# Designs tried in a protein design chat: VHH binders against o26223. Part 26

Target 1, 191 residues: o26223
Amino acid sequence: MKLLWTSQHIKVTVHIDGKVSKMDVLEAIKTRRSIRKYQDREVPEELIDKILDAAMCGPSAVDERPWHFIVVRNREMLEKIPEVHPYGAMVKDAPVAIIVCCDSSLEKIPGFWVQDCSIASQNILLAAHSLGLGAVWTGVYPLEDRVEGIRRLFSIPEHVIPFSVIPLGYPAENPGTRDLFDPDRIHLEKW

## First folded at step 19 (VHH)

Design U14
Fold by OpenDDE, last read:
Structure U14 (fold): chain B 191 residues (1-191), chain A 120 residues (1-120)
Amino acid sequence: as target 1 above (191 residues)
Amino acid sequence: EVQLVESGGGLVQPGGSLRLSCAASGFNFKRYDMAWYRQAPGKGRELVARITTGGHTNYADSVKGRFTISRDNAKNTLYLQMNSLRPEDTAVYYCARDLWESYVDSFDHWGQGTLVTVSS
């Protein structure tokens, strides 16, 4: 009995007619993987707009939505990011990156901006995946060297805190599916 | 504390086979992707194979079709079946957690390694 490892090739049926097949939210969540290798292919602005729209749809503390986004396509800038962000080596190979930032002057309840920017960052990842793109969350905050490096590189004002760098592109790798359900992490009523 | 103990290395002739094992402890083994690395004399450490929690596997081009990575979650053990061994496969082989979905840094936990020598 030949165990046919049905490599469920996620047939990203890129229908030629540009209609991105709608992925349901649960599928997007379960099948999303970090992508660090990208095709030599540009990402259309329309897709970036959709991703940013999704990034702005999450909840936030007091619904303040303190996030800002820097969209980086300039090749020279993309190549400089790894110099100040060691875990962002793949950024130089991406056609585009989004830097998620917080305007601290908008924060109403201290500390929740981290959750706000995390939600925005995760929505970027999910949206990218649903659109047939690959992305990876590379953490900036709270590592001071990375925060300051990104700040200087992009002339980010002091009241704005860079949170994450998310390179995006068409995937050139397949990390495969994961099984992450852990019943030992579920407690009923009490710990 | 995370512990990984590699075993199964040895001397083998070209064309021979070996099966490496990695006994994992100190963490929830089933929760983590795992990988095999190797370091040949005078060379840097390189990825050999990866296996996800979902059982998906990836291989370096140099070992594709010859090596098979697998896992037994009940035994907290990672395996590397190595067939059609070549002299260029001579290296110390290491087991590691594959922290692919880390958004901060990749921290590899390594065992002491097991030596594989392929020689006529």
Scores: ipSAE 0.693, ipTM 0.844, lowest interface PAE 0.6, mean pLDDT 91
Fold by ESMFold2, last read:
Structure U14 (fold): chain B 191 residues (1-191), chain A 120 residues (1-120)
Amino acid sequence: as target 1 above (191 residues)
Amino acid sequence: EVQLVESGGGLVQPGGSLRLSCAASGFNFKRYDMAWYRQAPGKGRELVARITTGGHTNYADSVKGRFTISRDNAKNTLYLQMNSLRPEDTAVYYCARDLWESYVDSFDHWGQGTLVTVSS
């Protein structure tokens, strides 16, 4: 290496329709929707970097951070995913997908990696939404046929477990807002 | 015990109208997004219309401007008003909870369906 690498934190604000858009965290959580139709528009690498940075900020059991991410942009590979993951059919139409994986060799406390990878997956969805992108979590684990199919397709080692496939892109649909607050799910002091 | 019971289907001439109803029970209806699907003979089941708990609606392109989805949360009932009916609308119509946010395939309950036949 001839020069010292420097890293500076840069906040990127996404411009939408000529306006600077910045989203409050509660708004992001409440307005994020699964998006399965995407514009024919590339997603810049810098946005993927920001999304994965956010994914890695989640808590994990004993700070084990068992997650790994495969970023898939190759058209041929994206088009093959539905062959092994039929309910991920929209992935072939996405400009990019992120596969969230657990490296079981990083697991410190058995059985918590599912929570760890779920946290990372949800952070990907929220970060994508905050950046003007749409995404959807398509479940892989614990469905054995999907796990083995994705592992085979992407040459994932046996000790690494594919958890979710998350296609993303600029949205081409609007599923609308919801009102889901349900007081019957809230129990004060005890059940 | 989730129950969804569709009604209001029948035989109608092209250009006619029908109103479908779906009586829901066994869950907190007002907290669920709802949808109508249909399945024509020899075809797969397709989404017709959906309505969120926030009142937002979406329609299949083939029915836009002709069909209207609505709900009455006090009566736990979902509706589909179908106007300007065409022979291509002939299908069994099902109501269901809208599983848009599910990250696995749907394992939810379907109703019995109600048959709509559009023919002269």
Scores: ipSAE 0.692, ipTM 0.819, lowest interface PAE 1.1, mean pLDDT 89
Fold by ESMFold2, fold request of step 23:
Structure U14 (fold): chain B 191 residues (1-191), chain A 120 residues (1-120)
Amino acid sequence: as target 1 above (191 residues)
Amino acid sequence: EVQLVESGGGLVQPGGSLRLSCAASGFNFKRYDMAWYRQAPGKGRELVARITTGGHTNYADSVKGRFTISRDNAKNTLYLQMNSLRPEDTAVYYCARDLWESYVDSFDHWGQGTLVTVSS
């Protein structure tokens, strides 16, 4: 039975004590889409703080927490990112971007930092979505030309590895919902 | 292996209509978002329309209101109905899986495309 997939639940915006009710976590995971067009509207610092707080709540190998974040709001710097990172073309149109980095001096067990920074990056996407923002992960690592280009542009030291660039803002597009559940990918007890 | 075969192109007058088809095989078609792209002579490849597995559609501004993307999951076929054709619609049209959620720049193109020429 796939009742969860066929059920419609009407979400009511409830103004309890003057606040809008927060999005359910499963709803956020299922409805988050990559957003590459943004309104001409600033993202308040307090929302960025909430997003980065969520990013830092992810698990990491041996609790090494190797991540660092660069918050970029400077227009000229945002416009330069596509010159070294072509897949990040939409960054020039975003009010803000977050660069997720690994500080290799914080690794406690080598080689797991990619998972650690992936977890932080996905948490940024989900937290942004839950706050009414749109975001997209643009991959930097392991593409060496992109890694070096971003490192040079932002004066990132050699022991720090830029992992992803995540532009975000209030969304100006709707890519629509998807139906991706595939039971053939599920194996009970054995392969 | 994944195969996408476009058909239905041809020569039409401005204001005319064409219906493009894309026969898909080698993957679970109904679980993939799909798209039409086009490449005009001397230009880069551009997105024309997309359709998600949930049935939502998006269109390039230049074709909105004139083109309709659709899919038949039982026949593993993607369609593009092209109405009110204009000379600027002249291009080779390609069917592909829509990579909207990709965090790296990569594209799948499995066919030669189908040529649409709109000329008086």
Scores: ipSAE 0.701, ipTM 0.818, lowest interface PAE 0.9, mean pLDDT 88
Fold by ESMFold2, fold request of step 20:
Structure U14 (fold): chain B 191 residues (1-191), chain A 120 residues (1-120)
Amino acid sequence: as target 1 above (191 residues)
Amino acid sequence: EVQLVESGGGLVQPGGSLRLSCAASGFNFKRYDMAWYRQAPGKGRELVARITTGGHTNYADSVKGRFTISRDNAKNTLYLQMNSLRPEDTAVYYCARDLWESYVDSFDHWGQGTLVTVSS
């Protein structure tokens, strides 16, 4: 879209040396896609740190911040995830995965932790995308067999609830852009 | 209620062509990514082709260069042009909304399907 470029629109574009690109937040939200195929390339720890920093910037109910993150790079563990989480089959091919968890002992308002962890999970996806990575949210909660399987696999304590598994890496596919804005979903003043 | 009605299947000889259509109603067609799936006898359903609301297309490796997915938003219709048909393309073909961005396994509405038989 050339019409989105103005003198007031400052960007850092992707460059030949592979440095992390800077992306407008609205562009990131609109262009992020689920990525399930990854290059055979490591993701630097520095990028994971930036992604988790972004994850923790989300709002939460009464600022309860119930989230914890497990960073999984061990090949054997990544390969075991699909045994308990079938919809996470691509995780075995990812260089790294992040498991988003709720520590229920940190809940201040019961029942809002799902929203809290959803916000953190979406921030992970957006931050990964803005850094030139691809990721996909694979839902664990509220599927109890998957919750139990992931908890057992990663020795997650009873009061901690695995919410999502997010594999990520440098993308090896392009699912394309979409035009999803639907004015009929917008209700002014009343339903 | 969401409805998807496939048509255009039939019996065709190897090397032949068919064009499938999917008439959609009950939802805002232009705002949904769409896909064709197929299910061969005794097998599971597999993705054949997909097209986003932005016009981007993806194809299964087995049909690349032979099949073309397209859509006509004014007519709420999805198409699949199938050329150079092979016996292994024999299947019931289904139109569906594309669930690429689903974070859980699910399928949405399916039509009844249209049978394509490539033989003789």
Scores: ipSAE 0.663, ipTM 0.805, lowest interface PAE 1.1, mean pLDDT 89
Fold by OpenDDE, look of step 19:
Structure U14 (fold): chain B 191 residues (1-191), chain A 120 residues (1-120)
Amino acid sequence: as target 1 above (191 residues)
Amino acid sequence: EVQLVESGGGLVQPGGSLRLSCAASGFNFKRYDMAWYRQAPGKGRELVARITTGGHTNYADSVKGRFTISRDNAKNTLYLQMNSLRPEDTAVYYCARDLWESYVDSFDHWGQGTLVTVSS
C-alpha cells in the first residue's frame, strides 16, 4: 500500500486492485476544490458513467429531471470551447468535458430548471472528486453570448439550454483546503 | 463595498526585500481566499501567490522560494514578503480576493495596486 501522501490530507487510498475507495460524502463536500489543470491522462468511460449516474440522482422540480449531458472528448471540440467560453480556458487541456443542459420542454414550473441543473452540476463535481478526478464548474447560463456560443458549437436545439461546462481530468494541481464555515450566516429561529 | 488597498511598494535594489500589505474591508476577509497579482509594463496581469482560508499557499514558479504570502485575519490584512528581488519583479502588485471557486469570471475584486521597482 503506497500511501501517496499528496500534501492535501486527502487520503486517497489507492487500493492496489484498482478499486477506487469510496470517499465519505462529507469528506467529498469539504475537500472538493475546483481543478483547472489536468494530467495528460485519459479518463475511463466507467468513471464518466459513474459521474453521470450521480448527476442524475439529484432532486428536481416535480421530479422532471430536465437535464441532458453532452460528453465531449474530441480534442478539436474541446479546443473550440474556450473561443466561445473564455472562462473555460482550461477545457482545452482537459481530456473530457461534460456540458450540462436543460430541456426546456420538460419544465413544468418556470425557473426551477436552474436549480435542477445546478444540482446536477454539483453532483458531477462531487462525484468526480470522490473518484479521484478534478473538475471545475464554468458557468454558461445566463450569459447569452456563452449560451449561444455553446449552442452553435454543439448544434444544441433551441429548446435546450446549455447551463454549464465542466471539464474533468486527473488533477495536476492542488489548490489547498479551505475553512468556510461561517456562524454569522446562521440564524436561529429568526433573522 | 469591497475595498482592497495595497501598500508597501517602492524602489529597491536587486537582492533587496519589500513587504507589501493589503488592507481589506467591505467583506468577511477571513472567509475568503486571497491572492497577489502583478502586472509589469507591457505585460498581462499574472498570479503571484494565493492563500486559502485554510492557510494553504501557492506561488508562481518565478517567485517560489523568494516570496511569502500571509494573512492576518484579525487585522483584515494580506501580506506579501518579497525577498531576493529581481529586476523582472518590477510591476504593479495587486491584492485580490481569490475567486478560485467562482463558477463565473469576475474581475471586480482588485485594489489600485502598489508599484514595486527593482533597479540598481
Scores: ipSAE 0.689, ipTM 0.839, lowest interface PAE 0.6, mean pLDDT 91
Fold by ESMFold2, last read:
Formats: C-alpha cells, sequence, structure tokens
Structure U14 (fold): chain B 191 residues (1-191), chain A 120 residues (1-120)
C-alpha cells in the first residue's frame, strides 16, 4: 500500500489485496455510538482479547489497575442479566457481554477506582467500534440494587464491585452522526 | 429550566395529514438529539422518530414512509410531519430530548403532549 501526498496535502490511501485501512482514533471517538441491536453472529474470541487488551491499556490512579473483567457468552446467564439489571435489557440479545469490575483489594488510593474503571469501559467501547463491533455501556455502579444483583448473579465477592455491563456484537442498527462541539463550554486561562 | 411545548394536534380523518411542532427552551437545543414519542390509550410511550444533531433520522417501522421528523435549530423547534394518518396513530405525542447515549436513566424531560385523534 502506498500513501501519496500532493502539494495540496491530499492524502490518498490505496487499498491493496482487499485490505481496508485501520480507523483513525479521532474518527473512532467521533463516530462511536451506543449499539443495542446485534446481528445473529458470534464474536470471535480473538476480538474479545483485543478489546480487553485495549481496556487494560488505560491509565489508572497510581497505576493501581483495579479492573477485572467477566466475559459472558452463556445464553442462560445473558438472559438472566435483565432480571437484575433492567437498563441492560438488550444484553439478552447480545452474543457476548463484558462485566467491568473493581477489585478493591488492588486500590492504592481511595476513590479513584471509578475513574479507572470508567477509562477501561470507554476503551472497550472504542476498541469494539474500531473492530467493526457495536457496544453499549450499561451503568451498574453506583446503583446499589444493580450492583448487588449482578454480584449475586455472577458470584462476585464482596470486595469486588461490578461497575458496568457492556453487551457487544456486530451492529444491526445505525443511530447516525452527531455534532456536539460547543465553544461555550471552553474557558481560556480561567472560568 | 428545560421546557418543551408541543402543538399542532387535533382531529383528522384517516388518510389526512398533520404537522406537529415542539418549541424548546432552557437548553442549547442545537446540541441535543431530539425525538418524538407517542402514547396511545392504555399503552406505554413508544418512540416514533428521532433526529440527531448531525441530521440523521430514525423512524419506528409503523410510521416509516409516512412521517418525517425535522428540526430548525435557529428557531429551537422540532417538527413531525404526519401523512397518510391511520386510526392506529391516535395518541398523545410528546417531544423529548433523545437520551440515546445515556448509560443510566435517572429522569426524562418531556413536554405536556399534543393529542392526535384519527377518526371518521
Amino acid sequence: as target 1 above (191 residues)
Amino acid sequence: EVQLVESGGGLVQPGGSLRLSCAASGFNFKRYDMAWYRQAPGKGRELVARITTGGHTNYADSVKGRFTISRDNAKNTLYLQMNSLRPEDTAVYYCARDLWESYVDSFDHWGQGTLVTVSS
């Protein structure tokens, strides 16, 4: 593949042997949407591995890396999630879900694990999108009824906190593009 | 304070047309995805149409090809053009901000609604 540049700074990408170029990170961030409808198609294990690798690349407070992930493919278990997590109703229709958890025994500085697990969760969404998958973050923490329900369903110990449930699969919907940039939210030098 | 005021409902014969409007205030309208929902007697609210800040639209299967959602960001107004109306379209229609990207539902901002009755 040869990238050609002209005096007009026109970037040309030539696709060789049917290969498509990787998605630019800014494009991935801007085009990622919550996807709640999935094709009846399995997600290969190798893609889940790439997604979880990306999840673990996030920064964390004092490099504490408090996250653990439960990968759920079993249909019976996926179908039970909505019974304890109503916002996650679409999970029963997903080929796979990832539960992001905090192991509080790994926490090095109190109160930052929420940021740590949020970073991991967003990385899951972006990595899935870049691989042609759709995903949605369904919040568990800090809703105590949902935290306890998910903990019970998956035998999660008391020192481990389920943070989010992220169903994913090949998308069967297109929610469309957004334009969210708002200059009024930008403050130069001070408020 | 977020306010959404629907108008344009009424009684119409089957096959007729109506145009609903929603006047929005109290938020930066052009930066929010918007949606129309409806609630028929004895039923829950259902999505009718949505429109993103980028102009992309989605429709419920039951109204696709008959209804058109649009927005005028300069006037902070959302519209629903309803053509080829059927008795099954009878409902109170609500304007709302579309919370598609929310990872938790904590509350909704809804208008008061405008009644559409399709009957001979």
Scores: ipSAE 0.680, ipTM 0.810, lowest interface PAE 1.1, mean pLDDT 89

